VH-VL binders against Protein DJ-1 homolog C (DJ1C). Designs and how they scored, part 16

Target 1, 167 residues: Protein DJ-1 homolog C (DJ1C), of Arabidopsis thaliana (Mouse-ear cress) (q8vy09r84to250)
Amino acid sequence: KKVLVPIGYGTEEIEAVVLVDVLRRAGADVTVASVEQKLEVEGSSGTRLLADVLISKCADQVYDLVALPGGMPGAVRLRDCEILEKIMKRQAEDKRLYGAISMAPAITLLPWGLLTRKRTTGHPAFFGKLPTFWAVKTNIQISGELTTSRGPGTSFQFALSLAEQLF
Short names: E, the ipSAE of ESMFold2; O, the ipSAE of OpenDDE; V2, 0.75 times the mean of E and O plus 0.25 times the DockQ between their complexes.

## First folded at step 6 (VH-VL; framework fv_inotuzumab)

Design M3 (from J44 with heavy chain D100G, light chain Y98H; at its last look DockQ between E and O 0.06; V2 from the best seeds 0.00; counts 0 for: pae E 8.4 > 2, placed apart)
Fold by ESMFold2, look of step 6:
Structure M3 (fold): chain C 167 residues (1-167), chain A 118 residues (1-118), chain B 112 residues (1-112)
Amino acid sequence: as target 1 above (167 residues)
Amino acid sequence: EVQLVQSGAEVKKPGASVKVSCKASGYTFTDYYIHWVRQAPGQGLEWIGGINPDSGYTVYRRKFQGRVTMTADTSTSTVYMELSSLRSEDTAVYYCARSGYYEGMDVWGQGTLVTVSS
Amino acid sequence: DVQVTQSPSSLSASVGDRVTITCRSSQSLVYSEGNTYLSWYLHKPGKAPQLLIYEVSNRFSGVPDRFSGSGSGTDFTLTISSLQPEDFATYYCMQSTHFPYTFGQGTKVEIK
């Protein structure tokens, strides 16, 4: 199973690394893609992360799962990546799995229109950006092909839920 | 200075409507929910409902559903609460309050007395 | 609806007393990641309520150390370690884990 985990400047390191590690241990073929112009990005807490590829190499590929870490400004960097937006919209249109944790539901997915009629959770600090209708306060929320979660403290639960859905 | 400033006291007859304003300043208006809470004479605090100013979506306590409308104007950073079909038991001080993270209501307006009597 | 009940409804105390107020909910207030959205407010006549404690035990900015909150699940306590003259007021707990948000009925703390 093929998985895309995009990262950018200000990505939350715990959320990204736990996601990648758990999915790889479950047997997934995980690609870490930078939405920046370089493979090395600095996370929200100053950790330097090295991606496998630039997002431009992922533009026409098909993934069984695309999972978005949060972080500020990480979620904004992902939101502003047009290639990633196209990838995620195709993921949703084709009813393939996608996920977002922490800041990413409100900051990244919502502007892309990917939360319509989806029960969605997210980081408490950004919960007010979600419509109260359909917004929920659960640790993990599955709504059709979309899985969302709250933050660094739920990263393992999020990754395990995605692994269960893939396999 | 984070502040919520409400419109002035109102006196209404039964059956009328009242619209109370709550103007926010000193923070990013769309980052916080606004709630309305009232206190009738001799009673405790009662949550009426809340609004997400970013989306305009609302949640109302069931007893007010159909009589209350909350709206937000992001251009003026103002929330409105309109309560219709007023009864004498709606006499109360009405507060707006903001919350972030659903972690309680950290800033409150000064309150607006609404008196319903014939 | 989640019911939240405070005990006692009122109490009389002297300056310097240790005061405890209990708040009990009809359902667990634990939310995702172990967060519990239970807050405490102080309310004086003619003034808006003031936030004292959020998420069970976190003192809001500027709240004196004499105020503390504790509890879990369905049972919560506000403690004032040494009552001061400005602390005579009505205290409310509020749950915001479940819609609709609900306040306790209040505890009036009065001067003996």
Scores: ipSAE 0.013, ipTM 0.530, lowest interface PAE 8.4, mean pLDDT 89
Fold by OpenDDE, look of step 6:
Structure M3 (fold): chain C 167 residues (1-167), chain A 118 residues (1-118), chain B 112 residues (1-112)
Amino acid sequence: as target 1 above (167 residues)
Amino acid sequence: EVQLVQSGAEVKKPGASVKVSCKASGYTFTDYYIHWVRQAPGQGLEWIGGINPDSGYTVYRRKFQGRVTMTADTSTSTVYMELSSLRSEDTAVYYCARSGYYEGMDVWGQGTLVTVSS
Amino acid sequence: DVQVTQSPSSLSASVGDRVTITCRSSQSLVYSEGNTYLSWYLHKPGKAPQLLIYEVSNRFSGVPDRFSGSGSGTDFTLTISSLQPEDFATYYCMQSTHFPYTFGQGTKVEIK
């Protein structure tokens, strides 16, 4: 199973690393891709993360799962990446699994129209950015191919849920 | 058993307010949306609005905006619909109904007759 | 608002008859993700409405197989293959693709 975890400047390090680690332990082929011009990016708390590839190398790849970490401005950087947007739209269109945690649902997926009519959770501080009938306050929410979660504290549960769905 | 149980019939005068309750049981309250639908005498079904019991987010039909308020109490698994500035044309049987992701209203309350008369 | 026009408003039929009810929406009920949120309900006097069909063609649990739904886009049909005594009621379609949700005017199925 192929998994994409994109990262950028200000990506929440716990969320990203837990996703990558848990999914790899589960047996997935996880690709960490930078939406920046460099492979090394500084996370939201100052920890540097090293991506495997630039996101441009992922443009034509097909993934079984794409999981978006949160963090600021990481979530915004992901949102503003056109290549990632296209990947995610194709992912959703093809009914393949995708996930977002923390503010990623509100900041990244929502502008892309990928939360439409889907029960969606996210970071409590950003819940107001989800002024939708479909927003929920669960720690883990599965809505079809979409899985969302709240934040760093729910990262393990999020990753395990995705792994369970993937395999 | 999954069910919605509504409060009893109400008789109100024009200009008054009515608050109808809908108590859910037999399922996880916050996993479903609650809608309110009414039927006036000799008329069809009319959607009033809906509430997400988990978030409290509401959507009202524009016709009722400003007069209708829907609330949810998770501690009692109860949804309320309050309609103010009642008019004779508000006389109807009011139903609460549960809907899931597929949007079909699969469970209905027994209905509450609200009569508005001077 | 999305208008849903249901037809006919009423019909008379006998037990065993094939009954067809149609609903037409003023705009497409296909959602961005491809789902179509059109449902059908049975309503008897003094009782709460009952869900028959959801998302155009999915029969709700416990609903007899004589009930079927079809359609796409803006045109939808409820079919009762063989009307039974308990089927005499008023039927409603409802779109929930767009807010506000809107019902058809209803079709009263009466005994001939």
Scores: ipSAE 0.264, ipTM 0.763, lowest interface PAE 2.1, mean pLDDT 94
ESMFold2 (binder alone), look of step 6: mean pLDDT 92; pTM 0.946

Design M4 (from J44 with heavy chain V59I; at its last look DockQ between E and O 0.73; V2 from the best seeds 0.00; counts 0 for: pae E 6.2 > 2)
Fold by ESMFold2, look of step 6:
Structure M4 (fold): chain C 167 residues (1-167), chain A 118 residues (1-118), chain B 112 residues (1-112)
Amino acid sequence: as target 1 above (167 residues)
Amino acid sequence: EVQLVQSGAEVKKPGASVKVSCKASGYTFTDYYIHWVRQAPGQGLEWIGGINPDSGYTIYRRKFQGRVTMTADTSTSTVYMELSSLRSEDTAVYYCARSDYYEGMDVWGQGTLVTVSS
Amino acid sequence: DVQVTQSPSSLSASVGDRVTITCRSSQSLVYSEGNTYLSWYLHKPGKAPQLLIYEVSNRFSGVPDRFSGSGSGTDFTLTISSLQPEDFATYYCMQSTYFPYTFGQGTKVEIK
């Protein structure tokens, strides 16, 4: 199973590392990709994270899962990455699994148009920005191929749900 | 047993308002959306709007925007629809119905006749 | 707003007949992930509407297998393979891909 976890400046470290660790322990081939110009990025709490590759190396790859950590400005850095946007739109169009936690649903997926008619959850502070009628307060929400979750405190549940769906 | 039970029939004069209740039972109230649909005499079904009971967020058809308010009370598992500035063309049977993301409107209330007459 | 139009507006048929009702939308109902949120309802006088078909072709629980749905994009059909006396009703399609949700005008099926 091939998984992409993108990271950038201000990515939430707990959400990113828990995703990677849980999915690798489940047997997935996880690629951590930087959306920045360097492999090393500083997370939202000052932790330095080292990616495996730059996102440009992922442009033409096919993933069984693409999972987005949150964080501010991490979710904005992901939103503004055109390569990642194309990867995610292909993921959704091909009905392959994708996920977003915390701020990523509202900040990253929503502008890409990937939350239309999707029952979604996200970070409590961004609840009002989620797609209006469809927003819910569940800790883990599956809506078709999309899985969303609320924040660092639900990171293990989020990663475990994705692992179960992959395998 | 999953049910939606609505309040009884109402007779109103033009310009008044009406508030119809829809009490849910037999399922987790906040897991499903509630929609309101009406049928005027001799007419088809018309969607009015809906509410997400989990968030309280609503969507209304533009025709009703400014005249309709939907609310949810999670403590009683009840949704309310209030329609103001009533006109004779608002005479209809009003239904509440629940929906899940992947299924249509699978459970309907029994309907509430609202009659608006001079 | 997305308009949906049914045809015919009414019909009369005998028990055992095959009945087909069509529903056409003013724009494609395919959502970006490929799902199409088109549903069919049965409405009898004095009763609440009841769901027959969701997402184009899925029969709702307890709906007899004589009811089937098909179609894609803008053109959809409901088929009753062998009409029964209890199938006297008005049938509606509804699109829920886009807000506002919109119903067709209805098709009244009368049994001879």
Scores: ipSAE 0.056, ipTM 0.653, lowest interface PAE 6.2, mean pLDDT 90
Fold by OpenDDE, look of step 6:
Structure M4 (fold): chain C 167 residues (1-167), chain A 118 residues (1-118), chain B 112 residues (1-112)
Amino acid sequence: as target 1 above (167 residues)
Amino acid sequence: EVQLVQSGAEVKKPGASVKVSCKASGYTFTDYYIHWVRQAPGQGLEWIGGINPDSGYTIYRRKFQGRVTMTADTSTSTVYMELSSLRSEDTAVYYCARSDYYEGMDVWGQGTLVTVSS
Amino acid sequence: DVQVTQSPSSLSASVGDRVTITCRSSQSLVYSEGNTYLSWYLHKPGKAPQLLIYEVSNRFSGVPDRFSGSGSGTDFTLTISSLQPEDFATYYCMQSTYFPYTFGQGTKVEIK
């Protein structure tokens, strides 16, 4: 199973690393891709993460799962990546699994229209910015191919849920 | 058993308010949306509005905006619909109904007759 | 608001008959993600409505095979392949693709 975890400047390190580690332990082929011009990116807490590839190398790849970590401005950097947007839209269109944690649902997926009519959870601090009929306060929320979660504290549960769905 | 149980029939005067309750059981209350639908005598079904019991977010049909208020009490797994400034044309059987992601209303309350008469 | 029009408003049929009810919406009910939120309900006097079909063609759990839904875009059909005595009722389609949700005006299926 192929998994994409995109990262950028300000990505929440715990969310990203837990996703990558848990999914790899589950047997997935996880690709960490940078949406920046460099492979090395500084996370939201100052920890440097090293991507496997630039996101441009992922443009034509097909993934069984794409999981978006949160963090600021990481979530925004992901949102503003046109290549990733195209990947994610194609992912959703093809009914393949995708997930977002923390502020990624509200900041990244929502502008792309990928949360519409989906029961969606996210970071409590951003819940108020997601005043939709579909927003929920669960730690893990599965809605079809979409899985969302709340934050660093729910990262393991999030990753495990995705792994369970993937295999 | 999954069920929605509504409060009893109401008789109100024009201008008054009515509050109908809908108690859910047999499932996780916050996992489903609750909608209110009414049927006036000789008329069809009419959607009034819906509420997300988890968030409290409501959406009302414009026709009822300003007069309808939906609330959810997670501690009692109960949703309420209050309709104010009642008119004779509000006479109807009011139903609460559960819906999920696919938005089919799969579980309905037994209905509550609200009669508005002078 | 999205208008939903059913046809016919009423019909008379006998047990064993094939019954077809049509529902037309004023605009496409296909959502951006490709789902179409059109459901069908059976309603008997003094009883709560019952879900028959959701998302155009999916039978709700426990619904007999004689009920089927079809359609796309703006035109939808409920079919009862062989009408049974318990099927005499009023049927409603409902779109829930857009807020506000809207019902068709209903189709009363009466005994001939």
Scores: ipSAE 0.553, ipTM 0.858, lowest interface PAE 1.0, mean pLDDT 95
ESMFold2 (binder alone), look of step 6: mean pLDDT 93; pTM 0.952

Design M5 (from J44 with light chain S96Y Y98Q; at its last look DockQ between E and O 0.04; V2 from the best seeds 0.00; counts 0 for: pae E 20.1 > 2, placed apart)
Fold by ESMFold2, look of step 6:
Structure M5 (fold): chain C 167 residues (1-167), chain A 118 residues (1-118), chain B 112 residues (1-112)
Amino acid sequence: as target 1 above (167 residues)
Amino acid sequence: EVQLVQSGAEVKKPGASVKVSCKASGYTFTDYYIHWVRQAPGQGLEWIGGINPDSGYTVYRRKFQGRVTMTADTSTSTVYMELSSLRSEDTAVYYCARSDYYEGMDVWGQGTLVTVSS
Amino acid sequence: DVQVTQSPSSLSASVGDRVTITCRSSQSLVYSEGNTYLSWYLHKPGKAPQLLIYEVSNRFSGVPDRFSGSGSGTDFTLTISSLQPEDFATYYCMQYTQFPYTFGQGTKVEIK
């Protein structure tokens, strides 16, 4: 099973590392991709993260899951990456799994139009930005091919849910 | 068995309000949306609005904005629709219907006749 | 708001006839991810509406095989391949792609 976890400057370290660790321990082939110009990026709390590849290497690959960590400005860096936007839109169009935690639902997925008619949850500070009728208060929300979650405190639940859906 | 059971028929005067209940059973109440749809005599179905019982958020058709209020009580698995400033053209059968986003409105209540007359 | 218009408004048919009902939307019901949310309902006098077809062509659980849905974009069709006595009803399409949800005006099918 192939998984993409993109990261950028200001990515939330707990959310990113828990995703990668849990999914690799479940047996997934996880690629960590930097949306920046180099493999090393600094997370939102100052931790240096080293990606496996640049996102440009991922443009033509097909993934069974693409999972987005949050963080500020990490979620904005992901939002502004055109290659990642194309990957995610293709993921959704082909009804393959994708996920977003914390700030990424509101900051990254919403501008891409990927929350339309999807039950979604997200970081409490950004809950009011989610589509009003479709927003839910669950720790994990699965809505078709999309899984969302609230923040660092739900990172393990989020990653485990995605692993279960993959296998 | 999944069921939506509505309150009984109502007769109201113009200018009054009516509150119709819709009690859900047989499923997890907060996992589904509830919509209200009415049918006036000799007319088709008209969507009024809906509520997400998990978040409490609502959406209403514009023509009902300001006159309709939908609420959910999770402790009793019941949705309410209140329509105020009643007019004779509000005479209709009012239905509640459950929806999962993908399958449309799969379970309907039995309907509640609301008659507005002097 | 998205207008949805059905044709015909009524028809008379015999048991065994093939019946088609069309539903036309004022704008495309396709979202950016390719999904199309149009459903069909059966409404008999004195009863609540019943779901027949969802997402254009998916038959709801327990719905007989004689009912089928098709179409794309703005034009959709409900087909009853061999009309039965119990199929006397008014049929509605509904778009649920965007708020407000809107029904067609209905098609009354009378069995001769």
Scores: ipSAE 0.269, ipTM 0.735, lowest interface PAE 4.0, mean pLDDT 91
Fold by OpenDDE, look of step 7:
Structure M5 (fold): chain C 167 residues (1-167), chain A 118 residues (1-118), chain B 112 residues (1-112)
Amino acid sequence: as target 1 above (167 residues)
Amino acid sequence: EVQLVQSGAEVKKPGASVKVSCKASGYTFTDYYIHWVRQAPGQGLEWIGGINPDSGYTVYRRKFQGRVTMTADTSTSTVYMELSSLRSEDTAVYYCARSDYYEGMDVWGQGTLVTVSS
Amino acid sequence: DVQVTQSPSSLSASVGDRVTITCRSSQSLVYSEGNTYLSWYLHKPGKAPQLLIYEVSNRFSGVPDRFSGSGSGTDFTLTISSLQPEDFATYYCMQYTQFPYTFGQGTKVEIK
């Protein structure tokens, strides 16, 4: 199973690393892709992450799962990546799995229209501002092909849920 | 028993505002969405808008945007719908209705007649 | 907005009759999850509407089995296999796949 985990400046490091590690341990072929011009990016807490490839190398790839970590400005950087947007829209259109954690649902997926009519959770600090009618206060929320979660503390549950769905 | 109980009938002048309440009981208030639907005399059902009581997020029909405000009070399990700048065509029975993600509107209030007349 | 056209606007029937009401939406009501969010309601004067069918064909709890829903995509049907005295009312379909939710214009089932 092929998995994409995109990262950018300000990506939440725990969320990203837990996703990658858990899914790899589950047997997935996980690609960490940078939406920046460099493979190395500094996370939201100052930890540097090294991507496997630039996101441009992923443009024509088909993934069984794309999981979006949160963090600021990481979530915004992901949102503003046109290549990733196209990947995610194809992902959803083809009804393949995708996930977002923390503020990624609100900041990244929502503007792309990928939360439409989907029960969605996210970071508690953003819940009141999660501009979707279908917001829920669950740690893990599955809505069709979409899985969302709340934050770093729920990263393991999030990753395990995705792994369970993937295999 | 799951039920929605609405406030009583209202009579208003054109230009005034009306605030209708919908008290929920018998279930976890924040697990369901509340919608408002009205029926004008001789007309069909018309969706006005909805609210997520858990988040407070609202969605209004464009026709009512700017005039309608829906709020939820979790402490009292009550949802309110306020409609301002009332017109004669706003005369209708207003219903609140509960919905979950799948079933549409499964529980309805008894309705509140709002009459707008000079 | 999704338009929902209901037909007929009214019909006359007798107890025991088979009644069929149709709703057509201006676009597919199938959501990405595969669900189709179309519901049917019964409404009597002076009473609150009552949910009969949700997601096209699921009877709501307590709804008699003489009520059934069918359809897919854009065309949906409510069927009353054997009309009972308490079934004389106005029926509405409603799409709740996307906002704004929209009702059909209603079908009044009257006594012949």
Scores: ipSAE 0.743, ipTM 0.901, lowest interface PAE 0.7, mean pLDDT 96
ESMFold2 (binder alone), look of step 6: mean pLDDT 92; pTM 0.945
OpenDDE, look of step 6: ipSAE 0.732; ipTM 0.898
ESMFold2, look of step 7: ipSAE 0.000; ipTM 0.461
ESMFold2 (binder alone), look of step 7: mean pLDDT 93; pTM 0.948

## First folded at step 7 (VH-VL; framework fv_inotuzumab)

Design N1 (from M5 with heavy chain V59I; at its last look DockQ between E and O 0.10; V2 from the best seeds 0.00; counts 0 for: pae E 10.2 > 2, placed apart)
Fold by ESMFold2, look of step 7:
Structure N1 (fold): chain C 167 residues (1-167), chain A 118 residues (1-118), chain B 112 residues (1-112)
Amino acid sequence: as target 1 above (167 residues)
Amino acid sequence: EVQLVQSGAEVKKPGASVKVSCKASGYTFTDYYIHWVRQAPGQGLEWIGGINPDSGYTIYRRKFQGRVTMTADTSTSTVYMELSSLRSEDTAVYYCARSDYYEGMDVWGQGTLVTVSS
Amino acid sequence: DVQVTQSPSSLSASVGDRVTITCRSSQSLVYSEGNTYLSWYLHKPGKAPQLLIYEVSNRFSGVPDRFSGSGSGTDFTLTISSLQPEDFATYYCMQYTQFPYTFGQGTKVEIK
């Protein structure tokens, strides 16, 4: 099973690392991709993370799951990555699994139009930016192929939910 | 096809209550909010409130708070709006409409005339 | 509450005319990094309202190309590029960025 976890400057470290660790331990082939110009990125709390590849190497690959960590400005860096946007839109169009935690639902997925008619949750500070008809205050929200969650404190539960859906 | 069908016209005295039904068909009932909007004779559209049929969560416009109750019955795919302590100014056509936050109110019921007269 | 104010209250026009209706919000209707939730409805006596435009500028399914919406922030317009006989009606804008949802006062478009 192939998984993409993109990261960038200001990515939330707990959310990214827990995703990668849990999914790899579950047996997934996880690729950590930098949306920056270098493999090394600084997370939101100053932790230096080393990606496996640059996002450009992922442009034409098909993933069983693409999972987005949050963080500020991390979610903005992901939002502004055109390659990642195309990957995610194709993921959704093909009804393959995708997920976003914390700030990524409101900051990254919403502008891409990927929350249309999907029950979603997100970081408490950004919850009001989610579509009110579909916003739900649960720790994990699964809506078809989309899974969303709230933040660092729900990262483990988020990753486990994705692993269960993947396998 | 997606459809909302409302109950028939009502004539009520001041102080009474009215309960209007809105039956949904052709889509997954719990995926959409149901709103109620009214239009008094010669007046514009006025949003009354809405209900999430999945959770039962309701939001009402302040002027109706305490007089309006919206409920949903998922087994029959039907939403009800009850308006109490009726006044002559509550005379209006009452519409239900479903909405997705992204697309607004895309499907409307046919309307229910409620007349409040002595 | 967010107030939306529509102008004009009424107008008279001939078939073929270009018609513009404005809607001004008391607060920005931008929901997130750029999404803005304002819709336009057409309403004829004896019929249910009909959605024309959602999210400022998107035509709802089956709405003719002569209808267009534009605007940002607090200032929005509905334009009918060439008025047709079936377009004589009352038009409403509605903000749905936050509860309570609020409609403009309406603009009645009448035949000259």
Scores: ipSAE 0.006, ipTM 0.524, lowest interface PAE 10.2, mean pLDDT 89
Fold by OpenDDE, look of step 7:
Structure N1 (fold): chain C 167 residues (1-167), chain A 118 residues (1-118), chain B 112 residues (1-112)
Amino acid sequence: as target 1 above (167 residues)
Amino acid sequence: EVQLVQSGAEVKKPGASVKVSCKASGYTFTDYYIHWVRQAPGQGLEWIGGINPDSGYTIYRRKFQGRVTMTADTSTSTVYMELSSLRSEDTAVYYCARSDYYEGMDVWGQGTLVTVSS
Amino acid sequence: DVQVTQSPSSLSASVGDRVTITCRSSQSLVYSEGNTYLSWYLHKPGKAPQLLIYEVSNRFSGVPDRFSGSGSGTDFTLTISSLQPEDFATYYCMQYTQFPYTFGQGTKVEIK
């Protein structure tokens, strides 16, 4: 199973690393892709992450799962990546699995229209600002091919849920 | 028993505002969405808008945007719908209705007649 | 907005009759998780509407089995296999796949 985990400046490090590690341990072929011009990016807490490839190398790839970590400005950087947007829209259109954690649902997926009519959770601090009618206060929320979660503390549950769905 | 109980009938002048309440009981208030639907005399049902009581997020039919405000009070399990700048065509029975993600509107209030007349 | 066209506007029937009401949407109502969010309601004057069918064909709790829903995509049908005295009312379909939610114009089932 092929998995994409995109990262950018300000990506939440725990969310990203837990996703990658858990899914790899589950047997997935996980690609960490940078939406920046460099493979190395500094996370939201100052930890540097090294991507496997630039997101441009993923443009024509088909993934069984794309999981978006949160963090600021990481979530915004992901949102503003046109290549990733196209990947995600194809992902959703083909009804392949995708996930977002923390503020990624609200900041990244929502503007792309990928939360429409989907029950969605997210970071508690952003819940009141989650501009979707279908917001829920669950730690893990599955809505069809979409899985969302709340934050770093739920990263393991999030990753395990995705792994369970993937295999 | 799950039920929605609405406030009583209202009579208003054109240009005034009306605030209708909908008190929920018998279930976890924040687990369901509340919608407002009205029926004008001789007309069909018309969706006005909805609120997520858990988040407070509201969505209104464009026709009512700018005039309608929906709020939720979790402490009292009550949802309110305020409609301002009332017009004669706003005369209708207003219903609140509970919905979950799948089933549409499964529980309805008894309705509140709002009469707008000069 | 999704337009929902209901037909007929009214019909006359007798107790025991088979009644069929149709609802057509301007676009497919299939959406998230593959579900189709179309519901049917019964409405009597002076009373609140009552949910009969949700997601096209699921009877709401307590709804008699003489009520059934069918359809897919854009065409939906409510069927009353054997009309009972308490079934004389106005029926509405409603799409709740996307906002704004929209009702059909209604079908008044009157006694012949």
Scores: ipSAE 0.740, ipTM 0.900, lowest interface PAE 0.7, mean pLDDT 96
ESMFold2 (binder alone), look of step 7: mean pLDDT 92; pTM 0.943

